# Designs tried in a protein design chat: miniprotein binders against q96jn8r1131to1294. Part 172

Target 1, 164 residues: q96jn8r1131to1294
Amino acid sequence: TLEFLENHGKNILLSNGNRTATRVASYNQGIVVINQPLVPQLLVQVRIDFLNRQWTSSLVLGVITCAPERLNFPASACALKRAAWLLRGRGVFHNGLKICEKFGPNLDTCPEGTILGLRLDSSGGLHLHVNGVDQGVAVPDVPQPCHALVDLYGQCEQVTIVNP
Short names: E, the ipSAE of ESMFold2; O, the ipSAE of OpenDDE; V2, 0.75 times the mean of E and O plus 0.25 times the DockQ between their complexes.

## First folded at step 16 (miniprotein)

Design kr3 (at its last look DockQ between E and O 0.93; V2 from the best seeds 0.89)
Fold by ESMFold2, look of step 16:
Structure kr3 (fold): chain B 164 residues (1-164), chain A 96 residues (1-96)
Amino acid sequence: as target 1 above (164 residues)
Amino acid sequence: DEKERKIEEIIYRAFELSDEGELEEALELIVEAIRLAVENKDEELLVWAIYIIANIAQQLGDPELLEKVLELAEEAYERTDDPEIKWLIEYLEQDK
């Protein structure tokens, strides 16, 4: 079953059978990774459970294409040096390079209860889903295998893996 | 390791400055990080630094700087065969 991997950011506490991640300190050190790679055409989803709106920035969502079990995660997903494709705000980033300025909704404004999903299509395109609705291709050709990553950054203090 | 960690911090600070719109300061800092990564023979940090200066150059919309960044990336690729820098070269060469 899908769970958050035991290797995670320092400020994360896993609960609910490792399906829920909570950032319990500070504003960062909140990277979590889902324990199995994306399976093409199958949707992986997390629900935003708790936000603290005092921050202007919120979660980062994306994939990492290197093996995550023993990685030393940086304090922020935006500091991943390699093998990272990230959705942040409305931007799409690869290793710190903004490759798309406006894609999908602004993640910084998604309310509690929003369900965010990632899916690989048959061509290796990475799709974002919001509350079950396909937002289109964020990244056209993601190397595989890849794992879904969430950075519980700033506003975002808790997410839960949910079944589609 | 200590030098590597310091170079890494400089690269990330340049990214943060670019994200805040402080593009000239970000450029100065990333150029310094590139120089240090070359001096330290840290090819992995150099590849990341090239990603960050590409991001800065793209935001500036400076075609002369983008040409210099592409040249730097091509030189790094010749030394490293790093697929991450190959991806970046292809990205920078595509018609936008």
Scores: ipSAE 0.862, ipTM 0.935, lowest interface PAE 0.5, mean pLDDT 92
Fold by OpenDDE base, look of step 16:
Formats: C-alpha cells, structure tokens, sequence
Structure kr3 (fold): chain B 164 residues (1-164), chain A 96 residues (1-96)
C-alpha cells in the first residue's frame, strides 16, 4: 500500500492511514515522501485536496534518489541540495539547476481535484501524469531507486494518495 | 556546523535570487559560497553550489562563465568522484 513516510516536513500532519498529508501551519515545511520506491510501470498519484489561494506558489512534485527515511527535510524542496529531481511551475529542476523551462501544465495553477502522477518507464524516464494523461518524460534517465516526493508548498495545503 | 549552515543559507539565497531574476547578485553570493565551501573542505555543499552557479550561468547565457563552471565541475569530480557532478558535466557538455 502506498503511504507517506513518517519522516516528513515539520508542518505536515498525516491522516487517512498516512495517505493524506495536510500542512497545518505556515506556507512551507511541507515535504512528504511516498514509502514505496518508484519502479517501472508503477503509477503513483496524488490528488490536490485543498488550496489556500492567499499564496501564489503551489506544490512541488518530484523524486529523490537518496534514502528518504533518514533525510533531514529543508523548509522547501527547492533547498534539497542533492539527489532531487523536481517539477515546479512549468520547470524541471535537478538540485537547483533548471533543466527544462516549459514542461507540462503549470503546477502553480492546478486546481483542487487535480490528480498528479509519476511513473517510470522501462528506459528510466520519469513521466508526469495529469488527470490520467501522460504529459511525457520530465526526466529522461532517473537514477534508481527513487521515491516520489511532494512538497506541500504555498497554496497547496492537502494532498491524498490515490490509486490509478 | 555553524559554518555549514551559513554556507547553505548563502547557496539557497543565491538560488532564490536567481529564481527572481537577480542574476548578478545571485552570482556574487554563489561565488562566495563556493569559496567558503572550498575553504571548509565541504564537498557536499561545493557540489550543490556548482549546480546553482551552473543554473545562474545558464540564465545569464554567458559562455565564458559556463566554461568556467564546467572546469570547476571537472576539478570537483576529480576530487570527489561524486556522481552528481558527473551528471552535471555531461549535462553541460551536451548543452554546449
């Protein structure tokens, strides 16, 4: 069963069998990691449950290639210093380096109810899914093992893991 | 630990500035962070700083700076054998 790990950002409260993450304070400190590593053909999806429109930015979605159980999470995914591949807005970032300026929809403008998915293909390419639609390869060759990461940042105050 | 935290803060601030379009100020900060990382022999922060300066250089579109970043990355790789740096080198070479 897919769940969020107990090791998470300081402002996160897990519920619903650790399938729902809620940021209960501030606008940051909201990083969560899904327990099972991504394997080829496994689609991991989260639904945006609640947005607080007083903020401008929204969630960051991506993967980490380090051990998540022992990771000291920074206040924002953007401050991950290594082993991070992130989708923010329309950009794709690796350890702070923008490797793609325009990819998929703008995550900052995804409404509540949007289902975001990550999937590795057989070649190690990381795909983004939006409401079940494959947006293509965000990262062509992701080191494995890797874990899906969600940063409940800014507007995004709650997400839930959903089954495909 | 305090030095490490300071360097981390500078690196992140440099990233934020670059994200805001303040590339010159970002560059000044990241260069300082690199110097500090080298002085403290902090390989992890050095690697991160190299990624950030690469990002800044990329946004500036400065080929000379990009070349310097590549050289810095190559030197770092020789010392650390860090796969993250190897990836960066390959990335920078592809985008030439």
Amino acid sequence: as target 1 above (164 residues)
Amino acid sequence: DEKERKIEEIIYRAFELSDEGELEEALELIVEAIRLAVENKDEELLVWAIYIIANIAQQLGDPELLEKVLELAEEAYERTDDPEIKWLIEYLEQDK
Scores: ipSAE 0.901, ipTM 0.957, lowest interface PAE 0.4, mean pLDDT 95
ESMFold2 (binder alone), look of step 16: mean pLDDT 79; pTM 0.755

Design kr4 (at its last look DockQ between E and O 0.94; V2 from the best seeds 0.89)
Fold by ESMFold2, look of step 16:
Structure kr4 (fold): chain B 164 residues (1-164), chain A 96 residues (1-96)
Amino acid sequence: as target 1 above (164 residues)
Amino acid sequence: DEKERKIEEIIYRAFELSDEGELEEALELIVEAIRLAVENKDEELLVWAIYIIANIAQALGDPELLEKVLELAEEAYERTKDPEIKWLIEYLEQDK
């Protein structure tokens, strides 16, 4: 079963058998990681449950290629110093370097109920899915193993793991 | 320690300024962070700072600065053999 790891951002409360993550304070400290690495054909999906529109930025979605059990979580995913490939707003970032200006939809505007998915293809390409629709390859060759990450940042206060 | 935490905060602030479009201020901060990371012998923070100055240089569209960033990255790679720096060098060379 896919679950969020017990090692997570300090403002996160896990519930629903560790399949739901809620940020219960502030606007940050909301990083969660899925409990198993991505493998080909595994589609990891989360639903945006609750948004607080008083913030302007929203969740970050992506992968890390280092072991998550010992990760010291920064306040925001954008402060991950290495081994991170992130989708934020309209951009794709590697360790803080913007490698693509626009990919897929603007994550800051996704409404409650949106289902966001991550999948590796057979070539190691990282795909974003939005409401079941493949948006294409965000990152063409992600090192493996890699682990799906969600940062419940700003607007995003709750997500739940769902299956296809 | 406190020095490491301070350097980390400066690097992240430079990223934020760059993200907000304040590129000159971001550049000044990241240059200071690089100097401090070298002084403190913190190779992990230096590698991250090189990523951030690469991001700033890319946003500025300044070929002379990009060349200096490549030189810095090459020097860090020879010292560390860190694959993260190797990836960055290859990325920047293709981007030109």
Scores: ipSAE 0.858, ipTM 0.935, lowest interface PAE 0.5, mean pLDDT 92
Fold by OpenDDE base, look of step 16:
Structure kr4 (fold): chain B 164 residues (1-164), chain A 96 residues (1-96)
Amino acid sequence: as target 1 above (164 residues)
Amino acid sequence: DEKERKIEEIIYRAFELSDEGELEEALELIVEAIRLAVENKDEELLVWAIYIIANIAQALGDPELLEKVLELAEEAYERTKDPEIKWLIEYLEQDK
């Protein structure tokens, strides 16, 4: 069963069998990691449940290649020191380095109800799915094992893991 | 570790500035962070700082700076053998 790990950002409360993450304070400290590592053909999806429109930015989605249980989460995924591949806005970042300027839809403008998915293909490419539509390869060769990460940042105050 | 925390804050601030388009100020900060990381022999923060300066150099479109970053990365890799640095080297070389 896909769940969020108990090791999470300070402002996160988990519910619904750890399948729902809610940021209950401020605009940050909202990082969560999904328990099972990504393997080829496994589609991991989260639904944006609630947005707070007072903020301009929204959730960050990506993967980490370090052990998530021991990770000390910074206030924002953008401050992850290493082992991070992140989708923010329309950009793709690796450890703070922008490796793609425009990819897929702008995550900052995805409305409530949007279902975002991550999937590894047989070649190790990381795909983004939006409402069931494959947006293509965001990262061509992701080190494995890796875990899906969601940063409930800015507007995004709640997400829920959903099955395909 | 207070020194480590300080360096981390500088690195993150450099990233924020770069994200905001304040590339010159970002560059000044990240150079300082690199210096401090080297002095403190903090390999983890050095690696992160190298990624950030690479990002800044890329945003500036400065080929000379990118070359210097590559040299810095290569030197760091020789010392640390960090696979993250190896990835960066390969990335920078591909974009030449």
Scores: ipSAE 0.898, ipTM 0.956, lowest interface PAE 0.4, mean pLDDT 95
ESMFold2 (binder alone), look of step 16: mean pLDDT 79; pTM 0.754

Design kr5 (at its last read DockQ between E and O 0.96; V2 from the best seeds 0.91)
Fold by OpenDDE base, fold request of step 17:
Structure kr5 (fold): chain B 164 residues (1-164), chain A 96 residues (1-96)
Amino acid sequence: as target 1 above (164 residues)
Amino acid sequence: DEKERKIEEIIYRAFELSDEGELEEALELIVEAIRLAVENKDEELLIWAIYIIANIAQALGDPELLEKVLELAEEAYERTKDPEIKWLIEYLEKDK
């Protein structure tokens, strides 16, 4: 089953069989990683459960290509030094380099209840799904194995892994 | 370790500034971080810093700076053979 790993950001509390992640303090230190690596045609989805409008930025979604079990997570996904492919706002980033300016919907404005999904296609392209709709390829060739990552940042205080 | 943390903080701050559009200040910081990383022989942080300066150069639209970044990346790859820096080289060459 899909679960968040026990190795997570300092402000994260896992519940619901480790399928729900809640950031219980501050606005950061909220990185979580899903246990199973992404494989082609596996759709991994998380639902935004709660937003705190006190903040302007929201969650970051992406993948990491390093071993997540031993990773020392920084305060935010944007501070990941390597092996990171991230969707933030409408941008796509690789290790801090913006490789796409405008992609899909603005993650900072997704309301509660939004279901965000990640899926690898047969060519290694990473797709973003929003409420079940394929938004296209965010990253054309992602190294494998990779793990889905969610940074519960700013507004985003809780997400839950949901089945397709 | 303390030096490493300092360099990391500078690199991340440079990213934040670039993200906020403060590109000139970001550039100054990242150059310093690169210098420190080289001095400390920290290849991991150097590679990260190269990504950040690439981002800054890209945002500035400065082809000369991008060329310098590419050279720096190539040198790093010669030393480390890190696939992350190889990716960056290929990316920079494609967008050139």
Scores: ipSAE 0.911, ipTM 0.961, lowest interface PAE 0.4, mean pLDDT 95
Fold by ESMFold2, fold request of step 17:
Structure kr5 (fold): chain B 164 residues (1-164), chain A 96 residues (1-96)
Amino acid sequence: as target 1 above (164 residues)
Amino acid sequence: DEKERKIEEIIYRAFELSDEGELEEALELIVEAIRLAVENKDEELLIWAIYIIANIAQALGDPELLEKVLELAEEAYERTKDPEIKWLIEYLEKDK
């Protein structure tokens, strides 16, 4: 079954058989990674369980293309120096370079209960799903293997892996 | 290493400033980070700094700066053959 990997951000507490991640302090140090690489037939979905609207920014989604088990995670996904493809707000970023200004909905405004999904298509394109609706290709050719990542940043205090 | 940590912090601060729309201040910081990374011979941080200055140059819409960034990236690629820099070179050339 899909679980969050035991190697995660310092402010994360895993529960519910490692299918739920909660950020228990501050606004950052909330990176979690799914325990299996993406393959074209795999849809990884998380539900936003709890938001704290005190913050302006919210979660970051994406993939890393390096092995996650021994990686030292930075405080924020945006500080990943290499091998990172991230969806943040309405933008798409690679290693801090904004490669798309407007893709899909604004993640900073997604309410509690939103289900966010990531999958690869047969060409290696990374797709975002929002409440079951495919938003299209965020990144056209992601190097493989790649690993789904969520950064419980700012508003986002808890997510749970859910089945498609 | 304290020098590496300081350079890394400057690069991330430049990214934050760029994200906040403070592009000129971000540019000044990232140029300093690049000089420090070159002085320290830290190719990993230099590659990341090149990504960040590319981000800033793109946001500024400054074609002369983008050409300088491309030159810097090509020089780093010749030294390292790092695929991360190769990707960036291809990305920057795609819009020309």
Scores: ipSAE 0.878, ipTM 0.944, lowest interface PAE 0.5, mean pLDDT 93
ESMFold2, look of step 16: ipSAE 0.870; ipTM 0.940
ESMFold2 (binder alone), look of step 16: mean pLDDT 81; pTM 0.775
OpenDDE base, look of step 16: ipSAE 0.910; ipTM 0.960
ESMFold2, fold request of step 17: ipSAE 0.875, 0.868; ipTM 0.942, 0.940
ESMFold2 (binder alone), fold request of step 17: mean pLDDT 80, 81, 81; pTM 0.772, 0.777, 0.776
OpenDDE base, fold request of step 17: ipSAE 0.909, 0.905; ipTM 0.960, 0.959
ESMFold2, last read: ipSAE 0.875, 0.876, 0.876; ipTM 0.942, 0.943, 0.943
ESMFold2 (binder alone), last read: mean pLDDT 81, 81, 80; pTM 0.778, 0.779, 0.773
OpenDDE base, last read: ipSAE 0.910, 0.905, 0.910; ipTM 0.960, 0.959, 0.960

Design kr6 (at its last look DockQ between E and O 0.81; V2 from the best seeds 0.00; counts 0 for: pae O 1.9 > 1.5)
Fold by OpenDDE base, look of step 16:
Structure kr6 (fold): chain B 164 residues (1-164), chain A 96 residues (1-96)
Amino acid sequence: as target 1 above (164 residues)
Amino acid sequence: DEKERKIEEIIYRAFELSDEGELEEALELIVEAIRLAVENKDEELLVWAIYIIANIAQALGDPELLEKVLELAEEAYERTDDPEIKWLIEYLEQDK
């Protein structure tokens, strides 16, 4: 069963069998990691449940290739020191370095109800799915094992893991 | 470790500034962080700082700085054998 790990950002409250993450304070400290590592062809999806529009940025989505149970989370996923491939806005980032300017839809403008998915293909390419539609390979040849990461940042205050 | 904490704080500040578009100030800070990381032999923070300076260099569109980052990364790789640095080197060389 897919659920968020108990090791999470300080402002996160887990509920619904750890399938729902809610940021209950401020605009940051909202990182969560899904328990099971991504395996090829497994689609992992989260739904944006609630947006607080007083902020400008929104959730960050990606993967980490380090042990998530021992990870000391920074206030924002963008400040992860290493082993992180992230989607923010329309950009793709590796350890803070922007490696792609424009990819898929702008995550900062995704409305409530949007379902975002991550999937590894057989060659290790990381795909982004938006409402079930494959947006293509965001990151080629991602090291495995890796875990899906969601940063409930800015506007994004609640997400829920949903089945395909 | 107090030194490590200090270096981390500088790196975080540099990152924040760069994210806000204050690239010149971010550059000054991250250069300092790199020097301190080298002096303190902190490989993890060095790797992190190198990625940030690379990001700043790209954002600035400064080819000379990018070249210096590449040289720095190569030197760091020789010291650390870190696969993240190797990835960065390959990325920078590809995009050069």
Scores: ipSAE 0.299, ipTM 0.678, lowest interface PAE 1.9, mean pLDDT 92
Fold by ESMFold2, look of step 16:
Structure kr6 (fold): chain B 164 residues (1-164), chain A 96 residues (1-96)
Amino acid sequence: as target 1 above (164 residues)
Amino acid sequence: DEKERKIEEIIYRAFELSDEGELEEALELIVEAIRLAVENKDEELLVWAIYIIANIAQALGDPELLEKVLELAEEAYERTDDPEIKWLIEYLEQDK
């Protein structure tokens, strides 16, 4: 079953059979990775459980295309120097380069209860789902294997992996 | 490596400034970071710095700067054969 990997940001506490991640300190050090690579047609979904609206920015979603088991995570996903494809705010980023100005909803304003999903299509396109609705291809050809990543940044204090 | 960590911090700060819309200050910092990465012979940080200056150049809408970024990326690719740089070159050439 899908779980968050034991290698994670320093401020994360895993619970609920490693399907729930909570940031227990500060505003960063909250990177978590799903323990299995994405395969075509696998939908990885997380629910936003708790937000602290006193922060201005919120979670980052994406994938990493390097092996996550011993990766030394930076404090924030946006500081990943390589192999990272990230959805942040309304933008899509690769290694700090904004490749799309506006894709899907603004993640900084998604409320508690929002279910966010990632999947690969048969061509390697990375799709975002929001509350079960496919938002289309965020990244057209992601190298494989890749793993889904969530950064519990700023507002976002807890997410839970949920089944489709 | 203390120099490596400092270069990383400058690159990330340039990204943050770009994200906040402070494009000229971001550009000044990333140019400094590139010079330091080259001096330190840190190809991995140079590759990342090239991504960040590409981001800044794109946000500025400056085609002359984008051309210089492409030249820098091509030189780095020749030395490294790094697929991350190859991807960036192809991306920037599509947008030309």
Scores: ipSAE 0.880, ipTM 0.941, lowest interface PAE 0.4, mean pLDDT 93
ESMFold2 (binder alone), look of step 16: mean pLDDT 78; pTM 0.741

Design kr7 (at its last look DockQ between E and O 0.94; V2 from the best seeds 0.89)
Fold by OpenDDE base, look of step 16:
Structure kr7 (fold): chain B 164 residues (1-164), chain A 96 residues (1-96)
Amino acid sequence: as target 1 above (164 residues)
Amino acid sequence: DEKERKIEEIIYRAFQLSDEGELEEALELIVEAIRLAVENKDEELLVWAIYIIANIAQQLGDPELLEKVLELAEEAYERTDDPEIKWLIEYLEQDK
């Protein structure tokens, strides 16, 4: 069963069998990691449950290639100093380096109810899914093992893992 | 630990500035962070700083700076054998 790990950002409260993450304070400190590593053909999806529109930015979605259980999470995914591949807005970032300026929809403008998915293909390409639609390869060759990461940042205050 | 935290803060600030389009200020900060990382022999922060300066250089579109970043990355790789740096080198070479 897919769940969020107990090791998470300081402002996160897990519920619903650790399938729902809620940021209960401030606008940051909201990083969560899904327990099972991504394997080829496994689609991991989260639904945006609640947005607080007083903020401008929204969630960051991506993967980490380090051990998540012992990771000391920074306040924002953007401050991950290594082993991070992140989708923010329309950009794709690797350890702070923008490797793609325009990819998929703007995550900052995804409404509540949007289902975001990550999937590795057989060649190690990381795909983004939006409401079940494959947006293509965000990262062509992701080191494995890797874990899906969600940063409940800014507007995004709650997400839930959903089954495909 | 305090020095490490300071360097981390500078690196992150440099990233934020670059994200906001303040590339010159970002560059000044990241260069300082690199110097500090080298002085403290902090390989992890050095690697991160190299990624950030690469990002800044990329946004500036400065080929000379990009070349310097590549050289810096190659030197770092020789010392650390860090696969993250190897990836960066390959990335920078592809985008030439």
Scores: ipSAE 0.907, ipTM 0.959, lowest interface PAE 0.4, mean pLDDT 95
Fold by ESMFold2, look of step 16:
Structure kr7 (fold): chain B 164 residues (1-164), chain A 96 residues (1-96)
Amino acid sequence: as target 1 above (164 residues)
Amino acid sequence: DEKERKIEEIIYRAFQLSDEGELEEALELIVEAIRLAVENKDEELLVWAIYIIANIAQQLGDPELLEKVLELAEEAYERTDDPEIKWLIEYLEQDK
C-alpha cells in the first residue's frame, strides 16, 4: 500500500498508518515523499485535508529523481538544488528554473477537499490530476526512477493519501 | 563546510528574489554566488547557481546574458560531465 516515507521534513507528524501527514509547526519543514517510485499505472493521490489561511502560499507537488530514504530535506522543496521537478502555484520548475509559466490550476487556491494526483505516462511524461481529471503533461520526459513528493508549505497543514 | 552553507544561502535568496520579480537584486546576488562557488571550487553549488542565473536571464530577456550563461554551463559540463548541466544546455539551445 502507498504510505509516506518515515524520512520526512522535521515539522511533519505521520498518522493513519503513515497515510496522513500533518505539519505541526511553522510554515515549512513539511516535505513528505511517497514510499514507491512512480511507474505507469501507479496514480498517487493526496487529498488536502486542512488549510491554514494565515499563510498566502500553499503546497508544492512534484517528483525527485534521486533516492529519498537518506536525503536530508531542506526547509522548502524550492531549495532542492538538483533532481527536482516541481509544480508550484501555476508554474513548473526544474531545480529553480521555471520551465512553464502556467500549467493546470493555481495550487495556491485549491480548497480543502481537493484531490491532487501524480502519475507517469508510458513516455515518461508527468501528469497532474485534479479531482480525478487529468490536466495533461506537466513535464514531458522525467528521468526514472522518480518519487512523488508533497511539500506541506504555508497554508497546507494536512494531506492524506487516497485511493484513485 | 561553512563557506558552502553561505554560498547555498545566497543562491536560494537569489531564487526567492527572482520569484518575487526583484530581478536586478537577484542578478547581483547570483553573480556573487557564482564567483564564490568558483573560488571555493564547489561544482555542485555552481551547477545550481547556473540554473538560477538561467532563470533570471530568461525573465530579463537579455540575449547577451543568456549567451554567457550557456558558455558558463558548457565550461561546467566539460569539468563535471553532470547530466543536470547537459539537460540545461539542451533546454537553453532549443530556441536556436
Scores: ipSAE 0.853, ipTM 0.933, lowest interface PAE 0.5, mean pLDDT 92
ESMFold2 (binder alone), look of step 16: mean pLDDT 79; pTM 0.752

Design kr8 (at its last look DockQ between E and O 0.92; V2 from the best seeds 0.89)
Fold by ESMFold2, look of step 16:
Structure kr8 (fold): chain B 164 residues (1-164), chain A 96 residues (1-96)
Amino acid sequence: as target 1 above (164 residues)
Amino acid sequence: DEKERKIEEIIYRAFQLSDEGELEEALELIVEAIRLAVENKDEELLVWAIYIIANIAQALGDPELLEKVLELAEEAYERTKDPEIKWLIEYLEKDK
């Protein structure tokens, strides 16, 4: 059973059996991590439930390759200093280095109801899915084990884990 | 640690400026952050700062700066054997 970990950003409230994460204050402190590492057959999907369009930027989606249970999360995923592979806007980042300028849709414009998915392929490539459609390989060779992460940043105020 | 917190804030600010296209100002800040991280012997912040200056150098398209970034990364790798620096060196070298 996929759930968000109890270790999360300070502004997160977990509900719905830890399958729903809500940012209840400010614009940041909204990092959540899925409770199981990615394996090739696992498609982790979250639905965007609520957006506040008065913010400009929206959620960040990605993986961390270090153990998440006792990690001290920064205010924003973009401040993760190591072990992070992130999709933000249309960019792909590793520890703050932009490794791809344009991949998939612009996450800042995804509407409520969008279902975003992450999975590994057999070669260790990280795939993004959008509403069930594979967008291809965002990161070609992610170290394992890795853990799916969502930062409920800016516009994004609530996401829910959904079944593929 | 107050010194660590200050260095972290400068690195993140440099990232933000780079993200906004203010590459010259971002470069000045990240060079300062690198100097401070070295002075403070903070190897983890230094590794992150090297990632950020690599990002800035890549965006500038400055081959002389990229070469200096590679030298800094190689020196940090020899000192730390940090796999994050090894990955960065390999990433920067594959685009030659």
Scores: ipSAE 0.846, ipTM 0.932, lowest interface PAE 0.5, mean pLDDT 92
Fold by OpenDDE base, look of step 16:
Structure kr8 (fold): chain B 164 residues (1-164), chain A 96 residues (1-96)
Amino acid sequence: as target 1 above (164 residues)
Amino acid sequence: DEKERKIEEIIYRAFQLSDEGELEEALELIVEAIRLAVENKDEELLVWAIYIIANIAQALGDPELLEKVLELAEEAYERTKDPEIKWLIEYLEKDK
């Protein structure tokens, strides 16, 4: 069963069998990691449940290639020092380095109800799915094992893991 | 570790500035962070700082700076053998 790990950002409360993450304070400290590592053909999806429109930015989606259980989460995914591959806005970042300027839809403008998915293909490419539509390869060769990460940042105050 | 925390804050601030388009100020900060990381022999923060300066150099479109970043990365890799640095080297070389 896909769940969020108990090791999470300070402002996160988990519910619904750890399948729902809610940021209950401020605009940050909202990082969560999904328990099972991504393997080829496994589609991991989260639904944006609630947005707070007072903020301009929204959730960050990506993967980490370090052990998630021991990770000390910073206030924002953008402050992850290493082993991070992140989708923010329309950009793709690796440890703070922008490796793609425009990819897929702008995550900052995805409305409530949007279902975002991550999937590894047989070649190790990381795909983004939006409402069931494959947006293509965001990262061509992701080190494995890796875990899906969601940063409930800015507007994004709640997400829920959903099955395909 | 207070020194480590300070360096981390500088690196993150440099990233924020670069994200906001304040590339010159970002560059000044990240150079300082690199210096401090080297002096403190903090390999983890050095690796992160190298990624950030690479990002800044890329945003500036400065080929000379990118070359210097590559040299810095290569030197760091010789010392640390960090696979993250190896990836960066390969990335930078590919984009030449």
Scores: ipSAE 0.910, ipTM 0.960, lowest interface PAE 0.4, mean pLDDT 95
ESMFold2 (binder alone), look of step 16: mean pLDDT 79; pTM 0.754

